# Ledger of designs, part 30: VH-VL binders against Prefoldin subunit 4 (PFD4)

Target 1, 129 residues: Prefoldin subunit 4 (PFD4), of Arabidopsis thaliana (Mouse-ear cress) (q9m4b5)
Amino acid sequence: MQQQGSKSGSEMEVTWEDQQNINIFSRLNNRVHDLDDDIKSAKEKCENLEDAGNELILADEEMVRFQIGEVFAHVPRDDVETKIEEMKEATCKSLEKLEQEKESIVTQMAALKKVLYAKFKDSINLEED
Short names: E, the ipSAE of ESMFold2; O, the ipSAE of OpenDDE; V2, 0.75 times the mean of E and O plus 0.25 times the DockQ between their complexes.

## First folded at step 15 (VH-VL; framework fv_ifinatamab)

Design u2 (from q1 with heavy chain R31Y; at its last look DockQ between E and O 0.82; V2 from the best seeds 0.00; counts 0 for: grease 19.3 > 18.9)
Fold by ESMFold2, look of step 16:
Structure u2 (fold): chain C 129 residues (1-129), chain A 120 residues (1-120), chain B 106 residues (1-106)
Amino acid sequence: as target 1 above (129 residues)
Amino acid sequence: QVQLVQSGAEVKKPGSSVKVSCKASGGTFSYYVMHWVRQAPGQGLEWMGYIIPMWGRAKYNEKFKGRVTITADESTSTAYMELSSLRSEDTAVYYCARESGDSYGAFDYWGQGTLVTVSS
Amino acid sequence: EIVLTQSPATLSLSPGERATLSCRASSSVNYMHWYQQKPGQAPRPLIYDASNRATGIPARFSGSGSGTDFTLTISSLEPEDFAVYYCQQYSYWPPTFGQGTKVEIK
């Protein structure tokens, strides 16, 4: 964030409450960036699981090798299909929660922007590129 | 060094149940499928089922018709096999066996075996 | 389920002799595994994936075969090799074992 210098009003005072609102905004903005990273990672995981499931549907073999942690296991195809669908569902639920949290935080930031811009106008910049 | 240590021998009455434990060390327990195999006196090896500890997923030999329950506790690196409604023909040595990650379904480590005797 | 039939049931030989153990599958399998078991002990891995020696297994043990016919060969029997040998598959669910070949002293 950039804070623009102002010569328009030397009578303006920054209160403790104003500083707390600026600090809260900064923390929320950082959280949004963390959430964006988490959302991107969750979407990539969902895509990888979809690809794995599609590869498995095309396989003809009853038994498949599937990686569990650092080790391959020899598992019935149907059991792997079930596991992949479970993992996709869990990732989708996690992604929904992340999106909801982001939505809530963006709303809170919008409210703080209104308060801070109403008081400080051009003397503060709460925007990123 | 990978080691599978099983619980001690048991003598049981027909109709009761038995729960055998298998504690793993020297590897990452949760990554490996754990199988259970039994051997009646003077007989060959009979596969009973397995568990995938990381998934909490077990699968069984249908011969036992739901009498077998296989579980795992990741926090203690221990697998369990419970056999219910015991019959005299269930007298056997029960083994846990770890599935190899470097082969197509071989068992690379075996527990020492647990003798379960079912006697009237 | 895949039935594995081992032959012979018993092989009576002297130390220094060559042992040839057969395992026949009821349907073609991709991989065969072999175990050695001595009295009072758990099975010991010998050969995995038809021909690969497990860790610590001496070179006198070898495996071969494909499809339905698999062979375990012990080129020159040592006293410690008198045991029961089992083949095992897991190319198809469920895992199954052969009934065993006992190698005993003549």
Scores: ipSAE 0.584, ipTM 0.838, lowest interface PAE 1.3, mean pLDDT 90
Fold by OpenDDE, look of step 15:
Structure u2 (fold): chain C 129 residues (1-129), chain A 120 residues (1-120), chain B 106 residues (1-106)
Amino acid sequence: as target 1 above (129 residues)
Amino acid sequence: QVQLVQSGAEVKKPGSSVKVSCKASGGTFSYYVMHWVRQAPGQGLEWMGYIIPMWGRAKYNEKFKGRVTITADESTSTAYMELSSLRSEDTAVYYCARESGDSYGAFDYWGQGTLVTVSS
Amino acid sequence: EIVLTQSPATLSLSPGERATLSCRASSSVNYMHWYQQKPGQAPRPLIYDASNRATGIPARFSGSGSGTDFTLTISSLEPEDFAVYYCQQYSYWPPTFGQGTKVEIK
C-alpha cells in the first residue's frame, strides 16, 4: 500500500504588497502602451515635417501655398521654413521626453517583474504577447 | 458672413503713435492671414504688413523701417496695427484685409477703413 | 519689389462702351488680381489670378493676361462701374499694387 504523499501544493498566499506590485505593474504597462502610441505619432509628425522642409528646399518660388489650420494661404517661403523648423524642434523635444519616460517606466517594470517572478514563478505571467 | 470692423478715425500729432484695431467675425480668425493696407488721400494702395494669427508671426514692408507693429488676439478675433513716429505723410485711410486661401492670395474681405490724420 | 504700371491713368467712357485696362509688371508674375474701389469705400475684389471672377462679380467683367501683361475688360459699362481699378500681384514679396486706373463718365 504505497501511501501516495499528497503533495499539498503550498498555495502561495498573495500579500497586500504583492497585490500592490501587480497593480503598479499593470498601470505602468498601460502607460507604456500609451507612450508607444504617442511616440509613434510624434515620430510620424517629425518625419512629415522633415519631408515638408525638404520640399521647400527644392522649391524656387518666393511665395508658397501652405496650409494654416484648415485653410491654404500664400506665405513667403522663408516664413514657412522658419515655422517648419520651429515645429520640428518642438516635436523632437517632445519625442525625447516621451522616450525618456518610457525608458524610466520600462526600468521600473523590470524591477517589479524580478520581484513578482521570484515569488510567483510560473503562476504569474507578466509578458506581453 | 465674414465681416471686418475697424476702429474709428484718429487724429494724431507728429511723433506720436496710433493703434488701429480690426475685429473679424465669421470664420476661423486664426487660419487667415490678415493684411494691412493704407491709402493716402487721392493716392493708391500701399501694403504695410501681415500677421498669421495662428503662428503669431508678422511680417512688414521694409519701407516703414520698423515703425509698424502688427499683432493679433485670437481670443477676440482682433488684429491690430500700430504705427509709431507718425509723420504728416502717414495721413491715410488704413485698411485691414483678409487673404483668401482659395483666391490665390487675393484679399477677399476688407475692413471699412480707418482714417488717421497726422497734423501739427 | 515688383512695380505694377497701370494704363491709362484715366479712362473716360460712356455707359455701354467697352473699357480696357492694362496692368504691366516689371517682371513676370503669377497671381495677378484686380480690385474695384468706389469713392469712400474699401476696395473689393473683382478678378482672382488674372481671369477668375470673384463671387458676385457680373459677367461683363473679365480678366486676361500672363507674364508681365494683364488686362481687365468691362464689355459694356454700367453706371455703377465708374470707379478706380487696381491690379495687385502676390507672386513676389512684398505684395504690390498698381497706381490705379480711374474709369470716369464722359
Scores: ipSAE 0.711, ipTM 0.886, lowest interface PAE 0.7, mean pLDDT 94
ESMFold2, look of step 15: ipSAE 0.577; ipTM 0.829
ESMFold2 (binder alone), look of step 15: mean pLDDT 92; pTM 0.946
ESMFold2 (binder alone), look of step 16: mean pLDDT 92; pTM 0.946
OpenDDE, look of step 16: ipSAE 0.684; ipTM 0.868

Design u3 (from q1 with heavy chain R57Y; at its last look DockQ between E and O 0.69; V2 from the best seeds 0.00; counts 0 for: pae E 2.3 > 2, grease 19.1 > 18.9)
Fold by ESMFold2, look of step 15:
Structure u3 (fold): chain C 129 residues (1-129), chain A 120 residues (1-120), chain B 106 residues (1-106)
Amino acid sequence: as target 1 above (129 residues)
Amino acid sequence: QVQLVQSGAEVKKPGSSVKVSCKASGGTFSRYVMHWVRQAPGQGLEWMGYIIPMWGYAKYNEKFKGRVTITADESTSTAYMELSSLRSEDTAVYYCARESGDSYGAFDYWGQGTLVTVSS
Amino acid sequence: EIVLTQSPATLSLSPGERATLSCRASSSVNYMHWYQQKPGQAPRPLIYDASNRATGIPARFSGSGSGTDFTLTISSLEPEDFAVYYCQQYSYWPPTFGQGTKVEIK
């Protein structure tokens, strides 16, 4: 399939490739904002699970009252400890994946900034305002 | 206001399986532990296992482990207990019972019971 | 596993009499619960956490005890109190029930 470029007759000579790079940068920037929110939530969850696990280890009873939503359940301590550790492990893996994606995207945005500023200098603004 | 309604009585042959349902109304289903308890004719109460619907976690009495599967469907507020490889000794009334959130392991609401008869 | 032993197995009394039902645990438990069961019906909660009456339970029902020895008392027996009574614990895995005390009216 034949694709039309953006070279056609613009005073700035913005090519199709240039416009695609600008569009990609904008999408990546939006994704970074979403990732920042997700990362913050995951970090808070991981910290809360760590705190819950530490509190549970200090308990002496075989059975504990553990809050599930707004309701308390009477559950064996060992099973709650296992569940909390499983949740911590899953949350930490999810957080690592989110942070890796963010680093990759930030690196791509930096590369795009370098290319676009080199070509357009003061004609373009890729900074948040 | 809270009500547990179980499926109807069943007659089963040895070696088959039975699945009893327990539909909850008038409360928040997923946050409560749901227990299953059976009672053979003329006998006492025997705890079988439970499910924590929000965790998707079930735990069983060792006596029944391997034959009992307890599940929950949050969209219909229904818990299920399936007992496989049925024997005549499994003839009993099967109850679902909700664990109280306000006590230390009491069961505050019970279903009406489901009679399962296993005969050759 | 905690074994709960109820006594007596059968308690034959007249209306108006005081019924005293015993539940003994094989090891100390923190909390004991009591249920009433009439023929053809599901168990009905009576007492939770040794001494707290469940919602809608008449004042003639009371519970007491701690450790290994627990008691359910019906201060003045009424005709509707003919039933089997079970104690139950979940202080330790797994939940267990006593074998029941049948209260019958002469």
Scores: ipSAE 0.417, ipTM 0.758, lowest interface PAE 2.3, mean pLDDT 88
Fold by OpenDDE, look of step 15:
Structure u3 (fold): chain C 129 residues (1-129), chain A 120 residues (1-120), chain B 106 residues (1-106)
Amino acid sequence: as target 1 above (129 residues)
Amino acid sequence: QVQLVQSGAEVKKPGSSVKVSCKASGGTFSRYVMHWVRQAPGQGLEWMGYIIPMWGYAKYNEKFKGRVTITADESTSTAYMELSSLRSEDTAVYYCARESGDSYGAFDYWGQGTLVTVSS
Amino acid sequence: EIVLTQSPATLSLSPGERATLSCRASSSVNYMHWYQQKPGQAPRPLIYDASNRATGIPARFSGSGSGTDFTLTISSLEPEDFAVYYCQQYSYWPPTFGQGTKVEIK
């Protein structure tokens, strides 16, 4: 009569601290997704501004027809150039800040992952598919 | 239908300032360039300056030597033209005019005009 | 700046007659616009880009020209056509207007 020792699977008790860490991780993860979208948008805008600047460099006219939103306007070339550069600078600075924030969050997430996986092992999945 | 409605007539003393408003309706104010043009009594049209509301950018006719300030409030779809250091020669009807998006530098809509009289 | 010179200063004609207005630029311009102004009213657009009639403008109005010489033609004057006409350029900074041609009833 071999007594099959019931491996009482020690149900790892989730502590309040554990729950907080999981919640923080979730919030950070969501923020990263938002940042990804914002970064993508900022990059696209930067590229568009660069292209516009390049086009202006090729323009020989004093007055250029420039699209403002959905409408074309006549603007001195030099003024448009100045505006594009200003916009580009602002966009690039914004992009840099977004990337820095993302990096910071990713670092925090990595630390949380280490703690959570150390405790929960395969019972938790913090990886994005 | 796009409509530009300007503020009422003004009587000013020499050396004072006047601020004329132009409220746009029936369109997207921020997407269009707004110009200011004046007309002295019995005279032709004189371009003063413009503003790109979306950019908050204004440019002026150098003839006015910095006496003109054009601003825009996107929230109210209103453009403003302020003329300082008024002289008798500044007596005129002042018009706001929207630059057409479809034509090359034409003004497609005009305000009704604002008479500014400068008299001692 | 580009100087626009309109001629004649005054054109006296009768209803039904043809009106020909000239606008000459001091330098070549790519786009010329025409406006009509009646007494006590704001200018209204008449012709865009030398030859395109603005919305609501009758077929009797036509524009032509290129470079430095532009023409506004009214094929048959109607009573409501007696007004001042201005040409305008915005090919170069700053935008400028002609001095105007007054079409009056003879």
Scores: ipSAE 0.520, ipTM 0.806, lowest interface PAE 1.0, mean pLDDT 93
ESMFold2 (binder alone), look of step 15: mean pLDDT 93; pTM 0.945

Design u4 (from q1 with heavy chain S103N; at its last look DockQ between E and O 0.68; V2 from the best seeds 0.62)
Fold by OpenDDE, look of step 15:
Structure u4 (fold): chain C 129 residues (1-129), chain A 120 residues (1-120), chain B 106 residues (1-106)
Amino acid sequence: as target 1 above (129 residues)
Amino acid sequence: QVQLVQSGAEVKKPGSSVKVSCKASGGTFSRYVMHWVRQAPGQGLEWMGYIIPMWGRAKYNEKFKGRVTITADESTSTAYMELSSLRSEDTAVYYCARESGDNYGAFDYWGQGTLVTVSS
Amino acid sequence: EIVLTQSPATLSLSPGERATLSCRASSSVNYMHWYQQKPGQAPRPLIYDASNRATGIPARFSGSGSGTDFTLTISSLEPEDFAVYYCQQYSYWPPTFGQGTKVEIK
């Protein structure tokens, strides 16, 4: 009569704190995705502005046709150059802020992962596919 | 229909300043370049400067040696031209004019003009 | 700056006659425009980019030219055509106007 020891799998009770951590992680993860999109967009804009600046440098014309809103206006080259530079600076600064925010969030997520995996081990998956 | 409406006639003393307004209606103010042109009595047209409201940037005819200031208020769709250190030679009709890019940079809409008289 | 010289200064003609106005630039320009101004009124656009009539401008008005020499032609003058005509360039900074040609009734 081999007593099959019922391995009572100790169902790890999810505490309120655990649930909060999971929720925070989820929110942070969503924010990271949003930031990724914003960062991508900002990078693209920066690149476009750089290209525009380069094109303008190659232009030998004193007056250039430049799009203002939906209209192409005649604008002195120097004014366009200044505007492009200002836009580039602003875009790059914005990009830097987005990247910093992302880094901060990623750090927070890593800390949460450590705590959650320590408790739940293979019963939780916090990795993005 | 696009319309540019300017402020009324002004009489000023030499050395004083004048500020003329130009209110735009019937279009998107910020999308266009607003120019200022003046015309002395019996004389031709003289370009003074422009503003790009969307950029908040103005540029001027150097002939006015920094006496001209052009500003824009996007909230009211109004452009302003201020001329300081007025002289008798500044007596003229002052026009605001909108540049339309689709017309190769021509000024397609004009205000009715503002007479500024400088007299001692 | 680009200097625009219009000729003649005054053109005296009768209704029905052909008017030919000249505008010469001190240097080659790509964008030349024409305006009409009647007494007590603001200028109004006539021709864009040397040869394109503005909206509402009658077919009797035509523009031609390139480089430094531009012409405005009124094929048959109407009474309402007696006015001052200005050419304007915006190829170079700053934009400049010709001194104007007055078309008056003979």
Scores: ipSAE 0.659, ipTM 0.851, lowest interface PAE 0.8, mean pLDDT 93
Fold by ESMFold2, look of step 15:
Structure u4 (fold): chain C 129 residues (1-129), chain A 120 residues (1-120), chain B 106 residues (1-106)
Amino acid sequence: as target 1 above (129 residues)
Amino acid sequence: QVQLVQSGAEVKKPGSSVKVSCKASGGTFSRYVMHWVRQAPGQGLEWMGYIIPMWGRAKYNEKFKGRVTITADESTSTAYMELSSLRSEDTAVYYCARESGDNYGAFDYWGQGTLVTVSS
Amino acid sequence: EIVLTQSPATLSLSPGERATLSCRASSSVNYMHWYQQKPGQAPRPLIYDASNRATGIPARFSGSGSGTDFTLTISSLEPEDFAVYYCQQYSYWPPTFGQGTKVEIK
């Protein structure tokens, strides 16, 4: 993202309200990038958990060797199934909240773009490279 | 080097409870399953239950379910076993034992044991 | 649950002799482990997964077997080997131990 700094001088250049809108847009843009990373990670985790659950359905073993961090443990199949389902539910809730926040932020950024482009035209660039 | 250090010996009356601690050092506590095993005088080893500290999940031998509670405190790398409604037959040495990550359900490190004596 | 039956209950031998300890499972297990316990001490790992010596265990200790029948062998007993030996499985829930074999000096 590119933006011009404020210039002192006339009311047509940059007002206090204009500066606040520019600052808000910059903070929201940074948050969107962080959210995109978080959403990608949450989706990958959800997919990995679904794959792990499907593998347990295919396996008919009472005990499974399950990785906890960097360490394997010998865990009853039913307990692993319960844990995977618990983790899927938690990840899905987290993902839903992240996507809701992103949608809200993108809407706010669109509104700010409209206001700032209407006033500053090609003197400001709010688009990604 | 991994070490498990347990709390000291206790003498208890029937009907009371005991809580034994097991402090781990020299390793990553939360990723390892911690088991509790007891040994009555002159007898063999009896598995009581375990906790997975990272999951906050304990599972018990059905013989002891309802009387045993196993917990962990990750901030102090300490596991606890509490046995309630004590009876004379609960007199035993109580061990914590760490499940090996590499050896298919073996216990690679053991605490020194805590003697709990239940007598009137 | 899987019952592990060790035999003999007591093995009375002299230093230098060969000790053979048996552990039989009530049904087939994939992994059998062995522990040594001396008076007043916690058990210590001896053999993992039937035949793999734990760290620091001398070569005179060996394990073998599969399925339901497992054996611990001490090729030439040293004075420090007189102890109680336990087999243990966790191929199936719950973990279980054999009742122990005491190896004592004759």
Scores: ipSAE 0.543, ipTM 0.818, lowest interface PAE 1.6, mean pLDDT 89
ESMFold2 (binder alone), look of step 15: mean pLDDT 93; pTM 0.948

Design u5 (from q1 with heavy chain D102W, light chain R53K; at its last look DockQ between E and O 0.81; V2 from the best seeds 0.00; counts 0 for: grease 20.1 > 18.9)
Fold by ESMFold2, look of step 15:
Structure u5 (fold): chain C 129 residues (1-129), chain A 120 residues (1-120), chain B 106 residues (1-106)
Amino acid sequence: as target 1 above (129 residues)
Amino acid sequence: QVQLVQSGAEVKKPGSSVKVSCKASGGTFSRYVMHWVRQAPGQGLEWMGYIIPMWGRAKYNEKFKGRVTITADESTSTAYMELSSLRSEDTAVYYCARESGWSYGAFDYWGQGTLVTVSS
Amino acid sequence: EIVLTQSPATLSLSPGERATLSCRASSSVNYMHWYQQKPGQAPRPLIYDASNKATGIPARFSGSGSGTDFTLTISSLEPEDFAVYYCQQYSYWPPTFGQGTKVEIK
């Protein structure tokens, strides 16, 4: 976030409340970027689990060599199917919560933009470019 | 490095139960499948079941279904096998055995064995 | 379930002789594992995945085979090799063991 000045804007009084709102906006903007990274990672994990489940259905093997951490376990196919579904459900719930938090923060940022632009007009820039 | 230490020998009456412990050290416990294998006097090896500690999931040899329960405690790196409704035929040495994480189903480390004697 | 049949049941040999132990599966398996067990001791891993030696196993031990027929070979028996040997599979549920081959001194 950068503040632009003009002769009209330079005569505007910046109150403690205004500075607080600018600081809040900056913190929220940083949180959105962190959430975007977390959401991308969660989506990739969900897609990888979906792919693993699909490969298992097509393979029709009785025993599966399934990775747990850095090592492998020799596990019946049915048990792996159940585990993959459990992991998919947990990941999707986590993704839902991240997306809900992002939506809330974006709404708060939009409200702050309206207030700050209404008061400071062209003397402030809250856009990323 | 990796070591599996089992609980001591036990003498039990028919109809009772026994719970054998197997404490792992020198490696990560939760990622490895832990198997239980028994050996009656003068006999071969008989697989009983396993647990995947990280999943909290156990699976059993059908011969023992309903009588065997395998559990794990990750905080103490210890697996347990409980065999109920004991019979004289359950007299055996009971082993825990770790499944290798890099082979196709081999057991790479074994506990020292626990003799369970069922007599009356 | 896969039945593993080991032969012979007993192999009586002298130190320095070559031992050949067989394990036959009731249907094809991808990999076979071998263990050595001495009286009063837990089984000791020897061979995994048909032909790979476990850590610390002497060069005289080797494994081979595929499908239904697998072999453990001890090229020249040492006094410490007189023991019972078990094969084991886990290519199919459930894991199963052979009945053992006892290698004893003649």
Scores: ipSAE 0.464, ipTM 0.771, lowest interface PAE 1.9, mean pLDDT 89
Fold by OpenDDE, look of step 15:
Structure u5 (fold): chain C 129 residues (1-129), chain A 120 residues (1-120), chain B 106 residues (1-106)
Amino acid sequence: as target 1 above (129 residues)
Amino acid sequence: QVQLVQSGAEVKKPGSSVKVSCKASGGTFSRYVMHWVRQAPGQGLEWMGYIIPMWGRAKYNEKFKGRVTITADESTSTAYMELSSLRSEDTAVYYCARESGWSYGAFDYWGQGTLVTVSS
Amino acid sequence: EIVLTQSPATLSLSPGERATLSCRASSSVNYMHWYQQKPGQAPRPLIYDASNKATGIPARFSGSGSGTDFTLTISSLEPEDFAVYYCQQYSYWPPTFGQGTKVEIK
């Protein structure tokens, strides 16, 4: 008579705190995705501005035809250069802030992961596929 | 239809300043470069400067040696030209003119002009 | 700066005659524009980029030229064509105008 020991799988009770942590993690994870998109866009813009600056440096013309919105204007090269540099600086600063925010969030997520995995182990998956 | 409407005629004393306004309607003010051109009585056209409203950047004819200030208010679609240290030689009709977005530096729309008379 | 010299200073013609106006630049320019100005009025665009008519400009007006020499032609003068005509360049800083040609009735 082999007593099949009913492994009563101790159903780990999810506490209110646990639920809050899961919710916070989810929110942070979503924010990271948004930040990834924003960072990508900012990087692309920075690259484009750099390219534009380089192109302008190669231009030997005093007057540059530059697109302002949907129209073209004749602008002195130096004014365009200054504008591009200003835009680049602003974009790079914005990018830096986005990256810092992402880093902060990732750090928070890592801490939450530790807590949640310690409790739920293999019953929870917080990894992105 | 795009229209540029300027402020009224001014009579000024030598050494004083004048500020002329140019209000744009019927288009996107911020996307176009606004120029200022003056014309002394019986004389030709003289370019004074421009502003790029979207950039908040102005550039001037060096002949005016820093006496000209061009500004723009995007909220009201209005460009301004201020001329300081007025002289009798500054007596002229002053025009705002929009640079065409499709041509290579042509002015496609003009204000009606503002007569500024400098007389002692 | 680029100096634009227009010739003649005054052109006296009768209605129906052909008018030829010249604008010479001190250096080669890529773009030349023409304006018409009637007494007491602001200038109005006439020709863009040497040869392109502005909106609403009659077919009797035409522009030609390149480099340093540009021409405005009125094939057959109408009474409303008697005015001052200015050429303008913006290929180089700063933009400059010619001194103007007055087309007057003979």
Scores: ipSAE 0.650, ipTM 0.842, lowest interface PAE 0.8, mean pLDDT 93
ESMFold2 (binder alone), look of step 15: mean pLDDT 91; pTM 0.938

